# VHH binders against Glutaminase (glsA): the designs that were tried, part 20

Target 1, 327 residues: Glutaminase (glsA), of Synechocystis sp. (p73903)
Amino acid sequence: MGIGVNSDPKVVHHQSIPKPNAMAIANYRAITTKQWQTWVEAARLQALNGKLPQYIPQLSLVDPGNFALDIGDQNGIIYEAGDTDLTFSLMSVVKPFLWLYILHHRGWQWAEQKVGDRPSHLPFNSVEQLEQDGGYPRNTMVNSGAICLAGHIPGATIEQRCENFLTWLNHTAQCQLWLDQELLASVHSLPNPRNLAIAHLLAAKGYVEDATLALETYNQLCCLSGCLKDLFKLGLMLQCPQPPLQPDTTARVKATMAKAGLYEMSEAFFRRTGFICKSGVSGLILACLPAPSPTIFACYSPPLNEEGNPVAPLALLEFLAEFTSRN
Below, E stands for the ipSAE of ESMFold2; O stands for the ipSAE of OpenDDE; V2 stands for 0.75 times the mean of E and O plus 0.25 times the DockQ between their complexes.

## First folded at step 8 (VHH; framework vhh_vobarilizumab_d1)

Design m4 (from b5 with G50Q; at its last look DockQ between E and O 0.93; V2 from the best seeds 0.85)
Fold by OpenDDE, look of step 8:
Formats: sequence, structure tokens, C-alpha cells
Structure m4 (fold): chain B 327 residues (1-327), chain A 119 residues (1-119)
Amino acid sequence: as target 1 above (327 residues)
Amino acid sequence: EVQLVESGGGLVQPGGSLRLSCAASGFTFSSYGMAWYRQAPGKGRELVAQIYSGGSTSYADSVKGRFTISRDNAKNTLYLQMNSLRPEDTAVYYCATSTRYGSEWTQYWGQGTLVTVSS
């Protein structure tokens, strides 16, 4: 009399991203050129109170007045301003795409063993948080998560690992990103004891095999550089994934961005504005509206606020959010 | 009330020099970055120069090497030294800033001063 062990099907609670309230798809195409100009002026005036980062020498030397903006969708650019030929490094803006790469190649089940998906209340480079969490990175948008994932890019050398990622990203997003060797040298010019400690802790706990390879791969990924067109295309890849990318994969990445893409400000900002964002210390914000809107916001403006986010792009997103709320 | 008042505009010959001033009041001048904009007849307003709260400066490509933005915090005054002026520099020049009250930012503009570069 064989006792049939009723294996209760573990209902994988697909944590459905709360359906954003049917936020009326703001018709950004209805916005006049004059209105855009007004917002850009206002945002750039606010940015006069921002600061350039000092911990990477090359980033401290850029013109703080640099500005480039693209807003668009799958049909093209809605509005463009500034100098779109300016080049910049992705820095932490590479993290969503690293996350995407890992999800695409390894899958969620593998990834969850290496990195969590919880928001952080401590700085993005916190060693203390990682220690408290037993070496398990909180999410993929903090340095510990990114370093962890970077350590799992295939390749015999750091250069090969970076090339493998870069080749995949350029092909998938149709970008022309490149590794800025000068910036990389600048990154290497100053010690980063926090990232070093993070990498070693990850290795010690078995989350990466080689701390040096993981960290240096991450450093190279951060130094991938391009122009506004590339950043916009990266946004398009997230909003309008094409085979072989699965929509669920990009959705997961965007969900993580909503939680951690603007560091400690992420959740509040998402709730207030509806934008999913990733910022970088180089002055980048890539933002997306959640489905069904395929809107992509790509902006470069180097001055940062106290939280480490670009001032002008944030202001612009606030203006857009306000516009959406009124229309 | 925040006020910005530009002065120093006038008629100059090509190759000449002019110094604009912007007198600021109604806010802590030293705490905020400032900018110069200009609007030529029949054209849109364009950024000319910026001075950030930390003291760094930035210039439009069209004025680099010719214009210098500076400030005197003791006098609450912003300056724009314009050298090697060209006819295409003809415009109304505006000083501008954005101040923060709590979480809200408000931008302020002067009334402008006219610079005419003509032979």
C-alpha cells in the first residue's frame, strides 16, 4: 500500500511586479519644443550645484557642462538636446546589462545562488553590508553583486572576459561600445580598498573563484564607453527585447533597477515618478517607464548630487513625471 | 525676493571687449552656481557660460577662449568678460540661477542686457 507522497506543487509565486496603475501613457510627443527647452534649462541650472566625482581622476576632469539627452521609444527619438557626440563611460550603468548577461546565459535559478534581489540601505560600495549578509550580495546593482557576477563571465583572461561581454552586448543592443584604456588606467591609479575587500570576501565565501579576476573584470566593464546613441540603444534593449532575449529576463533586470538603480533613492523615486532608473558616477541616467510604455530616457550630465546621482537628469525625470500626472 | 539685474551691455566694434555684470539679491549668492545665457534676434536662447557652486566653469564652444565667467561673492555679483567680440555675439544676455527651498527648485532670470557688435 504505497503512500503516494502528494508533492504539493510549490506555487512559484511569480512576484508580479505590481501592475503600475494604468498611468495614462503620457503622450510625450505632444510636448512642445519650447517646453522641452524650458525643462532642460531648469535642469541644467539645478546642475550648477552638483559636483564631479573625485575618486576617479579622469572623471574629475570632464567638463561639468557636458550635456546630452535623448527621449524616445521603439519608433524613434521624441526629443534630443545637447551634444550627442559626447563620449562617456558607463561605470555603474553597466550593472543592469551585466545582470542581463548573466540571466540570459545562466538563468535565474543559477543566479539566485550568487546574488540576491533585495534593496540596500547602505552605500553601493559597502563592505559591511556584505559581511552582515554572510558574503551574499544584496543585489546586482551594488558593487558586491556586480563584482560577483563579473567573476562569472567566461574567459581565460580578464581581457577575454571583458571582450566576451562587450561583444555580446554590442551585438545584442546594436551598440558600438569600447573599452576606454585611459579611464581604466585612471581607475587603477588609485587604490579601491572597498572593492578589493568585497572581492576577497566573495572569494573567501565561495561566490567567486578568483577575487582579482572578478574585480578587474568589473573594473573593465565599468570603463566601457560610448555615446548617447549607445545608451539609448541599451535602453531599447531593455524595453523592447528581441530574440533570443526573453521578456522575462529584461523584466527582472528592470525590477532590480527599480529597487536599486539609484542607490538608496531608488524605491522612493520609482514610486513618485514611475521611472525605472540606473545612474552612474560618470553622469549618466538611463530610465525606462514600466510596461506598457516603451519610453526610454538617456541623459548625460556629469554633476552629481550628494547621493551620487546626476542632478540634471533627475530633474528632467521629475518634470516628465509631473507632466504625466497633469495630462 | 530673488532679483537678478544685468548691466554692462552696449554697442561695440568687432574685436572689442565688454564686461557684463549681474547683481544678485534675495538669496545666499555664494551657495549657488550661476550661468549666462544669450538670445540673438530671431534665435532661441542659448547657454553661454556657467560657474558652478564649487567654482568650476564651463563655456559654450562658440565662446571658449574669448569669454570668462567669474563672480565676486562679497559683492553678490556675477561677471562675464567678453573679449574678441564678433557680430554673431550680438544678443540679449541673461544671468540665471536656480535656488532650492526645501525640496523645490526655482529658477530665476534677469531682464537681460543688450550687447550689439557692429562695425
Scores: ipSAE 0.925, ipTM 0.977, lowest interface PAE 0.4, mean pLDDT 94
Fold by ESMFold2, look of step 8:
Structure m4 (fold): chain B 327 residues (1-327), chain A 119 residues (1-119)
Amino acid sequence: as target 1 above (327 residues)
Amino acid sequence: EVQLVESGGGLVQPGGSLRLSCAASGFTFSSYGMAWYRQAPGKGRELVAQIYSGGSTSYADSVKGRFTISRDNAKNTLYLQMNSLRPEDTAVYYCATSTRYGSEWTQYWGQGTLVTVSS
């Protein structure tokens, strides 16, 4: 109950799913400090069984015990734990904001010619899914969609394209993100043949003009980095858009996150909880929680489960979902 | 029936050392990460050290370089070697884990062992 999405979302029939904020029933400010502490302990114990990603060396060197949590709304922080000054890369958490950028500047009519808005049946980096779909990416929360849209950011060089996006995002969300050059070098040190194949297939099918430019722009966007305060502000922008951002544009981004933001578990999790989430392999979950006051959950904990979602942030969301079900 | 039983606590002077043990049973010990927490009187419980299922470790800033977490999977035992002890380390120390049965996680805590660092 409370969920604005039917059990089988009709993305093709309706370009977005119903907004879950009309079904907000929770008061997260009623949760005691002791209860938060108990949940954080439990979540961090579960994370002891997660693993760091090995395919990006700089991510494998991170202290697995790093942890930061902010939950709040437009009136401020409800609860905070861990070291909120820790920095991290956005990795896949950048994808909703790339989608937001494209929708804001190009509009839906242009964007739907380049990327779909439906869940993937195969993993987020699957060349096979893209082949089956004739080069048309399932959505921008998977690598094929994100690489495609990165190839359409304006700019004469890769660096100009990344800077145009970065400057826009920092201004619009009032963030202080930056391109982590050391992380970018680490990304370059291990070739990603699946992403390379994706980029070439997109170019061969006419979805991008230049495979190398699209892929390298995407690599730079994934290395945009910040701290928990920046992540929280990104969530606040989605929940409380200010002009010139249109509420319909952020609503469409949130609808895509509900379908695809947690890999294969996305639709089932959203249907059960009403939580709109995006995870990233650096250890992030950013979530929009239904409540009378729009609520943002921002959490950093590096250990990942086998699907690639961070263990502790997901556990905390499960505890919050159980809390709201007791309404 | 999961059990965690701490031992090795005691009274020690500043600068001394202690080795805590946590005997574990009722689950596949080598499959799960473990942690040490501590709670000083009148304070909240705080994380001290972690050992992940993959073998990586992590430490609170206050104990880095002084404490070492380790495990012996053949003996189903978790250890905390505490060197250069300070009065601020005085606390009840707990070992903890979380195990999964099916889709459900359950957290387990020992009863604790008291460490007193005092002249």
Scores: ipSAE 0.808, ipTM 0.940, lowest interface PAE 0.8, mean pLDDT 89
ESMFold2 (binder alone), look of step 8: mean pLDDT 86; pTM 0.858
ESMFold2, look of step 10: ipSAE 0.752; ipTM 0.923
ESMFold2 (binder alone), look of step 10: mean pLDDT 86; pTM 0.855
OpenDDE, look of step 10: ipSAE 0.891; ipTM 0.963

Design m5 (from b5 with G50T; at its last look DockQ between E and O 0.92; V2 from the best seeds 0.84)
Fold by ESMFold2, look of step 8:
Structure m5 (fold): chain B 327 residues (1-327), chain A 119 residues (1-119)
Amino acid sequence: as target 1 above (327 residues)
Amino acid sequence: EVQLVESGGGLVQPGGSLRLSCAASGFTFSSYGMAWYRQAPGKGRELVATIYSGGSTSYADSVKGRFTISRDNAKNTLYLQMNSLRPEDTAVYYCATSTRYGSEWTQYWGQGTLVTVSS
């Protein structure tokens, strides 16, 4: 964008300030097992009115009663519920880690030429927002930004690009993620014309070299799958980065999640709670909860609300937010 | 006033069957998902079976294949058909729902019906 426009990189794009009361007071280990059980029961009753997504056939067929929860920190799990052996795809939860990959390997100065770090005014899949911005995606948490960055993963083929990212992520976070080929076939069975239009606009404006490669690489990244332990380890990497990851790099990723990780509710939720979240339509929320011992919330529950966020994980986060505000 | 009233519990031999009913009133029954829970003496409440507002169902592993949840929207009644009963199914069974008005969620529970599986 501009050599002389340097007034906005700091604070806005670099690091979030945690909510002071949540940092000073929050002790999630003080929550009793009975309180957790009561909250999980209430959250799962709310989910009875959620819906599975219909636009990805394999996601519409999962058992809606699937549930898994881990909350913990670098010292271990505080509370665990449900079946932690269940597997799921990351879907949009992969987007923060694509951002992390690009920032780590290419740096901020290169990355800002390809995607912005600002909230979108229109829905996460909007072609109109991208058109209004001349092909420059608002951020990586929306489809245009994620497709753009997927088009810049190195590799001779789409499969090699996905494998390069997957291998890096598994090694860096100590995960055992894998590409779910059956889910990928399901994604292909109902093509997404909005994402196709986004990919072509990016290519037409010079943000990616090949629309087809960018879009299909993105589709494969969304089909990366794992279990709750993998999701928790991804959160631990964001909260407690280890070399060669730089703390400033994970801080930038978390700042983008705070602005855009929960669709329209992202900024308001972060301002009220200090919780930094990313949701995915398979039923996931990964959240970084500020505390003296930085805390990770990882939850899987397939039923979604009308905005596309999982009902039970959101209800649990609301209960936690109320708990911390009463301290 | 929302009310949920369970019935159909009783004493049954292992391998037997029972059908539980939950009569619902005070809300638009067809608009909300419903669940059956159970609580054995000295244990916490356990989710047994659910029927979602869209009609899909889910079951705890311990009852899958033996229990069937269903509903009759014309009669505002939720059912649990329990077959091949085992002593470990002995519990008080509750029906439950959660309803929403605006941004507020309220959960409702019946008083429970006792199922005893013993010879």
Scores: ipSAE 0.733, ipTM 0.910, lowest interface PAE 1.2, mean pLDDT 89
Fold by OpenDDE, look of step 8:
Structure m5 (fold): chain B 327 residues (1-327), chain A 119 residues (1-119)
Amino acid sequence: as target 1 above (327 residues)
Amino acid sequence: EVQLVESGGGLVQPGGSLRLSCAASGFTFSSYGMAWYRQAPGKGRELVATIYSGGSTSYADSVKGRFTISRDNAKNTLYLQMNSLRPEDTAVYYCATSTRYGSEWTQYWGQGTLVTVSS
């Protein structure tokens, strides 16, 4: 009686990034300077209704009027506005690159055992969601996923782990990111019981070995800082990966961004605008158009909407989407 | 209908002071942030000062320490106190805002008031 091992081929559902509708490759280079200025003014006026975060003191002290914008592709910058010398922290914008780091070094098969790739309907810092999911993080863009992955960066100390990641990222993206110690101190100045609970739950369930190391590593990663040029280069790395990065690796990261990069509004925004985005509480949005366009959108504007996303960058992306739909 | 009407512009000597006003109507003034822009002859329009809906303020580097943006919600009026005026401050000054109706934002501008700083 031959037990026919029905090896059901686990169809690795290559979650193909839904082919954006053949959105006509909008020639952003055809946009006049006057039009750009008009959009920037409108976006900044909308941002007057945004708010700075209060849970990180250093972020509450920044000038809400700070603004920097780069739009470009592999050939260079198409349009630039604001003060591009301004420095800022990545905060949650580091999450795609943490995801990229893990995928590159450990691979998908290993990663899927530690973190999922499903959208979240609860806030990015939800402990409840993690509990409901049995300690398995929903995706890499929520805090539970990011903390989990941060716990697996190699290094004997938190500092070494951060340095290992930073060195790799700077080299790979050709950035000049650095750890902002003042910001880190500010992050430490107020307890984050949610992240602490997340880290402990992850450890308890065996997803990380050390909750403290995982969380503190994550905190340091969030405090990596740079300027607009660095953010743009990070976008270039995602859109135009160079060896040894594999295109499938960056594609996976972008797919996750489409699902969760703007938290609860991510999928709707992607469907409406075609932009894949990651936002951060510091006022950053990094956005990419899916293939075939290598367009990179990098914007810094601190005022946030109620969902925690930067107001001005979102408005700009909407204007671009509208432009694309009409041209 | 949303209306913004600037006033207070005029001729002033270098080092002088001027206070601009912007009378707002047609929307819930207290719910929205406001901004002052200016446009000098032959130059593009530039942001001068902002007051956010939460009350925080921001200024262009060129006017920091000299200009103060404020508002009186009871009077639906935005102000720009300009001290230590310089010839390079010569411009038409505009008040501006963006209001939300449903999911749509609309920006509104005043007609502007001319400030001339000259000896």
Scores: ipSAE 0.898, ipTM 0.964, lowest interface PAE 0.5, mean pLDDT 94
ESMFold2 (binder alone), look of step 8: mean pLDDT 86; pTM 0.854

Design m6 (from b5 with G50A S58R; at its last look DockQ between E and O 0.82; V2 from the best seeds 0.77)
Fold by OpenDDE, look of step 8:
Structure m6 (fold): chain B 327 residues (1-327), chain A 119 residues (1-119)
Amino acid sequence: as target 1 above (327 residues)
Amino acid sequence: EVQLVESGGGLVQPGGSLRLSCAASGFTFSSYGMAWYRQAPGKGRELVAAIYSGGSTRYADSVKGRFTISRDNAKNTLYLQMNSLRPEDTAVYYCATSTRYGSEWTQYWGQGTLVTVSS
């Protein structure tokens, strides 16, 4: 009399991204050129109060007045401003795409064993948080998570690992990203004891096999560079995934961005504005609106606020949010 | 109330020099970046020069090497030294800033001062 253990299929509660209230599909196409110009001018004035990062020499030497903006959707660009030919490094903006790469190639079940999906209340480079969490990275948007995932990119060498990721990303997003060797040299010119400690802790706890490979791979990924067009395309990939990418995969990445893409202010910003964002120390913000609008916001402006987020792009997103609330 | 008041504009011959001033009040002047804009007849407003809160400066390509933005925090005054003036520099020049109150930013503009470069 074989007692058939009815293994109730654990309904993997797809943590549905809370359906943003039916935010009225803001018709950004209805915004006049004059209005855009006004907002851009205001945002750039705010940026006069931002600061360039000092811990990467090359990033400290960029023109703080650099500015480029694209807003659009699957149908094309709605508005463009600034110098769109400017080149920049992704820095932390690479993290969502690293996350996407890992999810796509290894899947969620594997990934959850290596990295969590919880917001952080400590800085993105906190060793203390990682220690408190027993070496298990809090999420993929903090350095510990990104370094962890970078350590799992296939390849015999650091260069091969970076190339594998870059080739996949360029192909999938139709980008022309490249590794900036000068920037990489600049990154190497100053020690980063925090990232080093993170990498070693990850290795010690068995989350990565080789701390050096993980960290250096991560450093190279951060130094991937392109222009505004590339950043916009990366946004399109997240908002309008094409086979073989699965919509659930990009949805997970966006969910993580909502929690951690702007560091400690991420959740509050998302709730207030509706934008899912990822920022980088080079002055980038990539932002997306959740469904149903596939709006992509790509902006480059180097000056950072105290939290480490680009000032001008944030201001622009606030203006857009306000516009949406009024219309 | 935040106020920006420009002065120093006037008529000058090509190759001449002018120094514009912007008197600022109603905010902690030293804490904020400032900028000069100009608007020529029939054209849009354009950035001429900016000084960031950290002291870095930026210039439009058209004025680079000829114009110098500076500030005196003790006097709450922004300056624009304009040398080697050209007819195409003819415009109303505006002082501008953005200040923060709590979480809100507000931009402020002066009334402008007219610079005319003509033979």
Scores: ipSAE 0.872, ipTM 0.953, lowest interface PAE 0.5, mean pLDDT 94
Fold by ESMFold2, look of step 8:
Structure m6 (fold): chain B 327 residues (1-327), chain A 119 residues (1-119)
Amino acid sequence: as target 1 above (327 residues)
Amino acid sequence: EVQLVESGGGLVQPGGSLRLSCAASGFTFSSYGMAWYRQAPGKGRELVAAIYSGGSTRYADSVKGRFTISRDNAKNTLYLQMNSLRPEDTAVYYCATSTRYGSEWTQYWGQGTLVTVSS
């Protein structure tokens, strides 16, 4: 009479944005100019204890006091500070948009054969993690995933591949990004043996056809540069996609950012705040903030903490998170 | 309790020099970057010079080549040497830092010292 039924394990699939522990309702327009000024001063004082990246010589020469901030939505800027005409390289901030490009043009079914969508147990540049996974990158926010995707941009030459991606991104987000040739020369002057090993392992395992092409395309994409207005428009594209860009496609990119966009702190920060972020070692954070009108935070400040996140932009996000938890 | 106390301000002719000091106490001075800010009447507070925790220094464009930030970690004192002073340098000068206790950062400002550059 009694039947001993074995419990079957449930299969889990990770394709959606992880939900935060709490969603804050915020009116960022209610923040006073004096409060913003106080937060910016505090964030910039904290940045006095940050460091510039040394492994890219051109970035080590930047004025650490550079600062630019825009926060706003599709209806306009809520607050702006600093010198918004400053230019900077996207570096790792390009990774969500490379993911977006691949998803838009190739679709999820093709893309998941090349890269995963789950957190890494080891550092973002780990060859060991890639070896343990048989050459299948954990996600597109780590170097192995981004190099893999760069190897699949169409074009007859590396330069044509970069131009194809750049032209698409500029048109789709209404940006004016460009390839910074001086920064690219600086990147070439100090080879990255971990990225080289990653590219070769990807090729050896069949995830890219050509290791050199994949790595150099990735290097060029990281040297795409713009100003704060361009960064803000990239965020607006993620928050408010326009045809032919599908909302489900940007939602997938944001889900990956929530899991992996701030290195090891990504999931915990998203669960606590609802903020979906991507940082870059040039000093950038781009964030999608939950609000009745989807809100974009774009900030540039070069000094980095020990984890590689920019100190001042992260401090500002912490101030905003505290504000939204109380209001 | 963290305290920052500026001194050395005063009245000086254009082209003159002054040396500002900031006496610091209540924290491990050598572990943190420090900065000088200034505020002219009716204007916002602006960065003048910074010394980062790693020792590098940075200056506002308007003072580069004329001002020198330095520190003496044995005396817990931050300095600003101001040469070739101009009327536009007239302001209250503040020293500032941000220190950490546990996971929390706190910003500290001195009370300021007035520098007046007038003929």
Scores: ipSAE 0.634, ipTM 0.883, lowest interface PAE 1.2, mean pLDDT 89
ESMFold2 (binder alone), look of step 8: mean pLDDT 86; pTM 0.860

## First folded at step 9 (VHH; framework vhh_vobarilizumab_d1)

Design q1 (from m4 with Y101T; at its last look DockQ between E and O 0.80; V2 from the best seeds 0.67)
Fold by OpenDDE, look of step 9:
Structure q1 (fold): chain B 327 residues (1-327), chain A 119 residues (1-119)
Amino acid sequence: as target 1 above (327 residues)
Amino acid sequence: EVQLVESGGGLVQPGGSLRLSCAASGFTFSSYGMAWYRQAPGKGRELVAQIYSGGSTSYADSVKGRFTISRDNAKNTLYLQMNSLRPEDTAVYYCATSTRTGSEWTQYWGQGTLVTVSS
């Protein structure tokens, strides 16, 4: 009786990251200070057309004029601008690292049973997509995927789970991230029925054991906070993984970022600019230029466009992409 | 064509007040954020205040509590109320914006208006 290898249709064929033309090593070090200043000014002016998020009170109260930028590589910072001492929450920018954590500790074979690796055409907080997919999250960059993975962080309590992740991340990336309790309180101050529905659906379908634990863990992870240096280091961890991290693990994370890191615009942006990005509602974009370039772009600017992505960082990335295309 | 025209500059004593205006034309004023910059003699241009399209405002630390940026969309006019002026506020003040045409953004600047704070 031949055990029919049920070809589980859920085998996410890891499509190779398309080699964007932009994989050329951009000599960003050749860019003059004046040029950088010009771009930063232009980007910040564009940001005047952005908006602060309203659904998290604390994020609505930040100075929209906040700005910090680091561009660099494994050798150090190429250019820095703004106030690098500003603190911010990671919010969705935590998702790649959650994905990294899970891949590192559980492996991709385990993970693929819980979350897919397909781009989303619906918003990052879509319940409808999750429903359509039978409770199987589309990818790790949307809320359903992140909540799902958050539910599998080990720990006796939600706090311990967050601590376990935080400790690992800080150690691995050499960061000094911390849980912003005020922001967490702010997150708790308003109901998020979409995330709640997502968590419940995940539980109902058996992708998480406890909806509340999964969601709350995710909320805490989102509220991890740091400064620009931390964000840059997180980028370095992705671009230049050190043991015990395996390069294939970070590559998988970056591949997912390329597909979903800017949500619906991710693939188009990647194709156009060559940057692999993850954005957050707090105004962050972490971007990586794929190998062989180890370029890390870390930028904080709170104003968001309609898609929920930070305006100024996106503009800067476009300028860089244009520069790269010409040089 | 986008035009920004500043006015309201002049000589004022320390502690005095001025109100700058920027008349905007050539674009949908209400759809875009606006900013005030200034350039003092021998110094670089610096951001003074911003008003975002959503209405939020931001200020340089040096002017917080003293300056107020506002706009009148019906008049296509940006304002900068400057109170408690100091000698260090002496500069040419510029109105600025960035507008989008298709996928392209272009920044625009006024000619500036001189503010001199002196006893």
Scores: ipSAE 0.428, ipTM 0.794, lowest interface PAE 1.2, mean pLDDT 92
Fold by ESMFold2, look of step 9:
Structure q1 (fold): chain B 327 residues (1-327), chain A 119 residues (1-119)
Amino acid sequence: as target 1 above (327 residues)
Amino acid sequence: EVQLVESGGGLVQPGGSLRLSCAASGFTFSSYGMAWYRQAPGKGRELVAQIYSGGSTSYADSVKGRFTISRDNAKNTLYLQMNSLRPEDTAVYYCATSTRTGSEWTQYWGQGTLVTVSS
């Protein structure tokens, strides 16, 4: 199609999932119920010092003590705790699945012309990073990349674009996500000048056709909601893809998550633990854990640390990482 | 040295009230959230109520509307007001916190105070 070698800041090469400094291999089924309970207690005590996000009113109203945890594989749940019927929005956790959607339907060669696959040096919502890079988003886990890709979902209207993505994701992962209209209204009720500036810069530089379409489609995708079972199934799809979804496609998504899925701590955490994670400001962490049987960690706990990662899910991952390094 | 000491447990009739106290020392009390847990005979320890460092609260479904967690930072004391007590509330009640030194978190538990709800 005439797409050539990109300039220095736009050059994106195929990347395999990066190898951590010490690969963690563990038998998570060997962890006793008492050990899990002790870790959950410790993690939830740490979360007492976290805060709810204030910039989205609907999220600031949730019960900060909401908690749900599933760890398991294709053979079922290894451990669960809390109230798995709680519902939540995916927020940024949709970003890996938007990347998956685009890779699946458009392919890598098309996708790399629109977004990069490198960590950002500035915050996830930075207009300045996008300006420095000439409008080419660093990766799909930051707002600029996600807004760019949202602008390429097919559909005659914003609502049809969101429905096309939602229907595909629900069918592919066998989950039951929905667009939370009340949450969307809350998102609309507050100014987001950084995301608006990002969308306009993308359009001005030719990375999306329509800034308003891209931004609003992105807003709707962030308001897709579900329960812990849905989050777990999203993780299973990444770890155990079924036809027509190809393993190479999920491997690329996981490689991006390893580099950029936990904001600033992403690369260091992956190198130390081997855990491939994506967090969301509603209180979610979805993680792919290395094991002989592909293992999924799905956890919901609303209180966030200063970086925007949920305190209790992150603490639980730290406990698991320490356990695997000793055993 | 961090210490948590519960008091205020006792025997109460169904429908009655008790107030538990947790005296805290050895850390900056106002900087950390606190929680009450309980453990009934033959059962695992379960969360009852939480008070976050920012002041918000959360409750287990089984106690919502009946129990109130609060704190007095001037007295370094955590409270649990228990109203409309039921026999299933019978348990040893523990206060707990997690404090940070450097990059490490340490959880602390009190010795517990027994609450018995019986006719």
Scores: ipSAE 0.817, ipTM 0.942, lowest interface PAE 0.7, mean pLDDT 90
ESMFold2 (binder alone), look of step 9: mean pLDDT 88; pTM 0.873

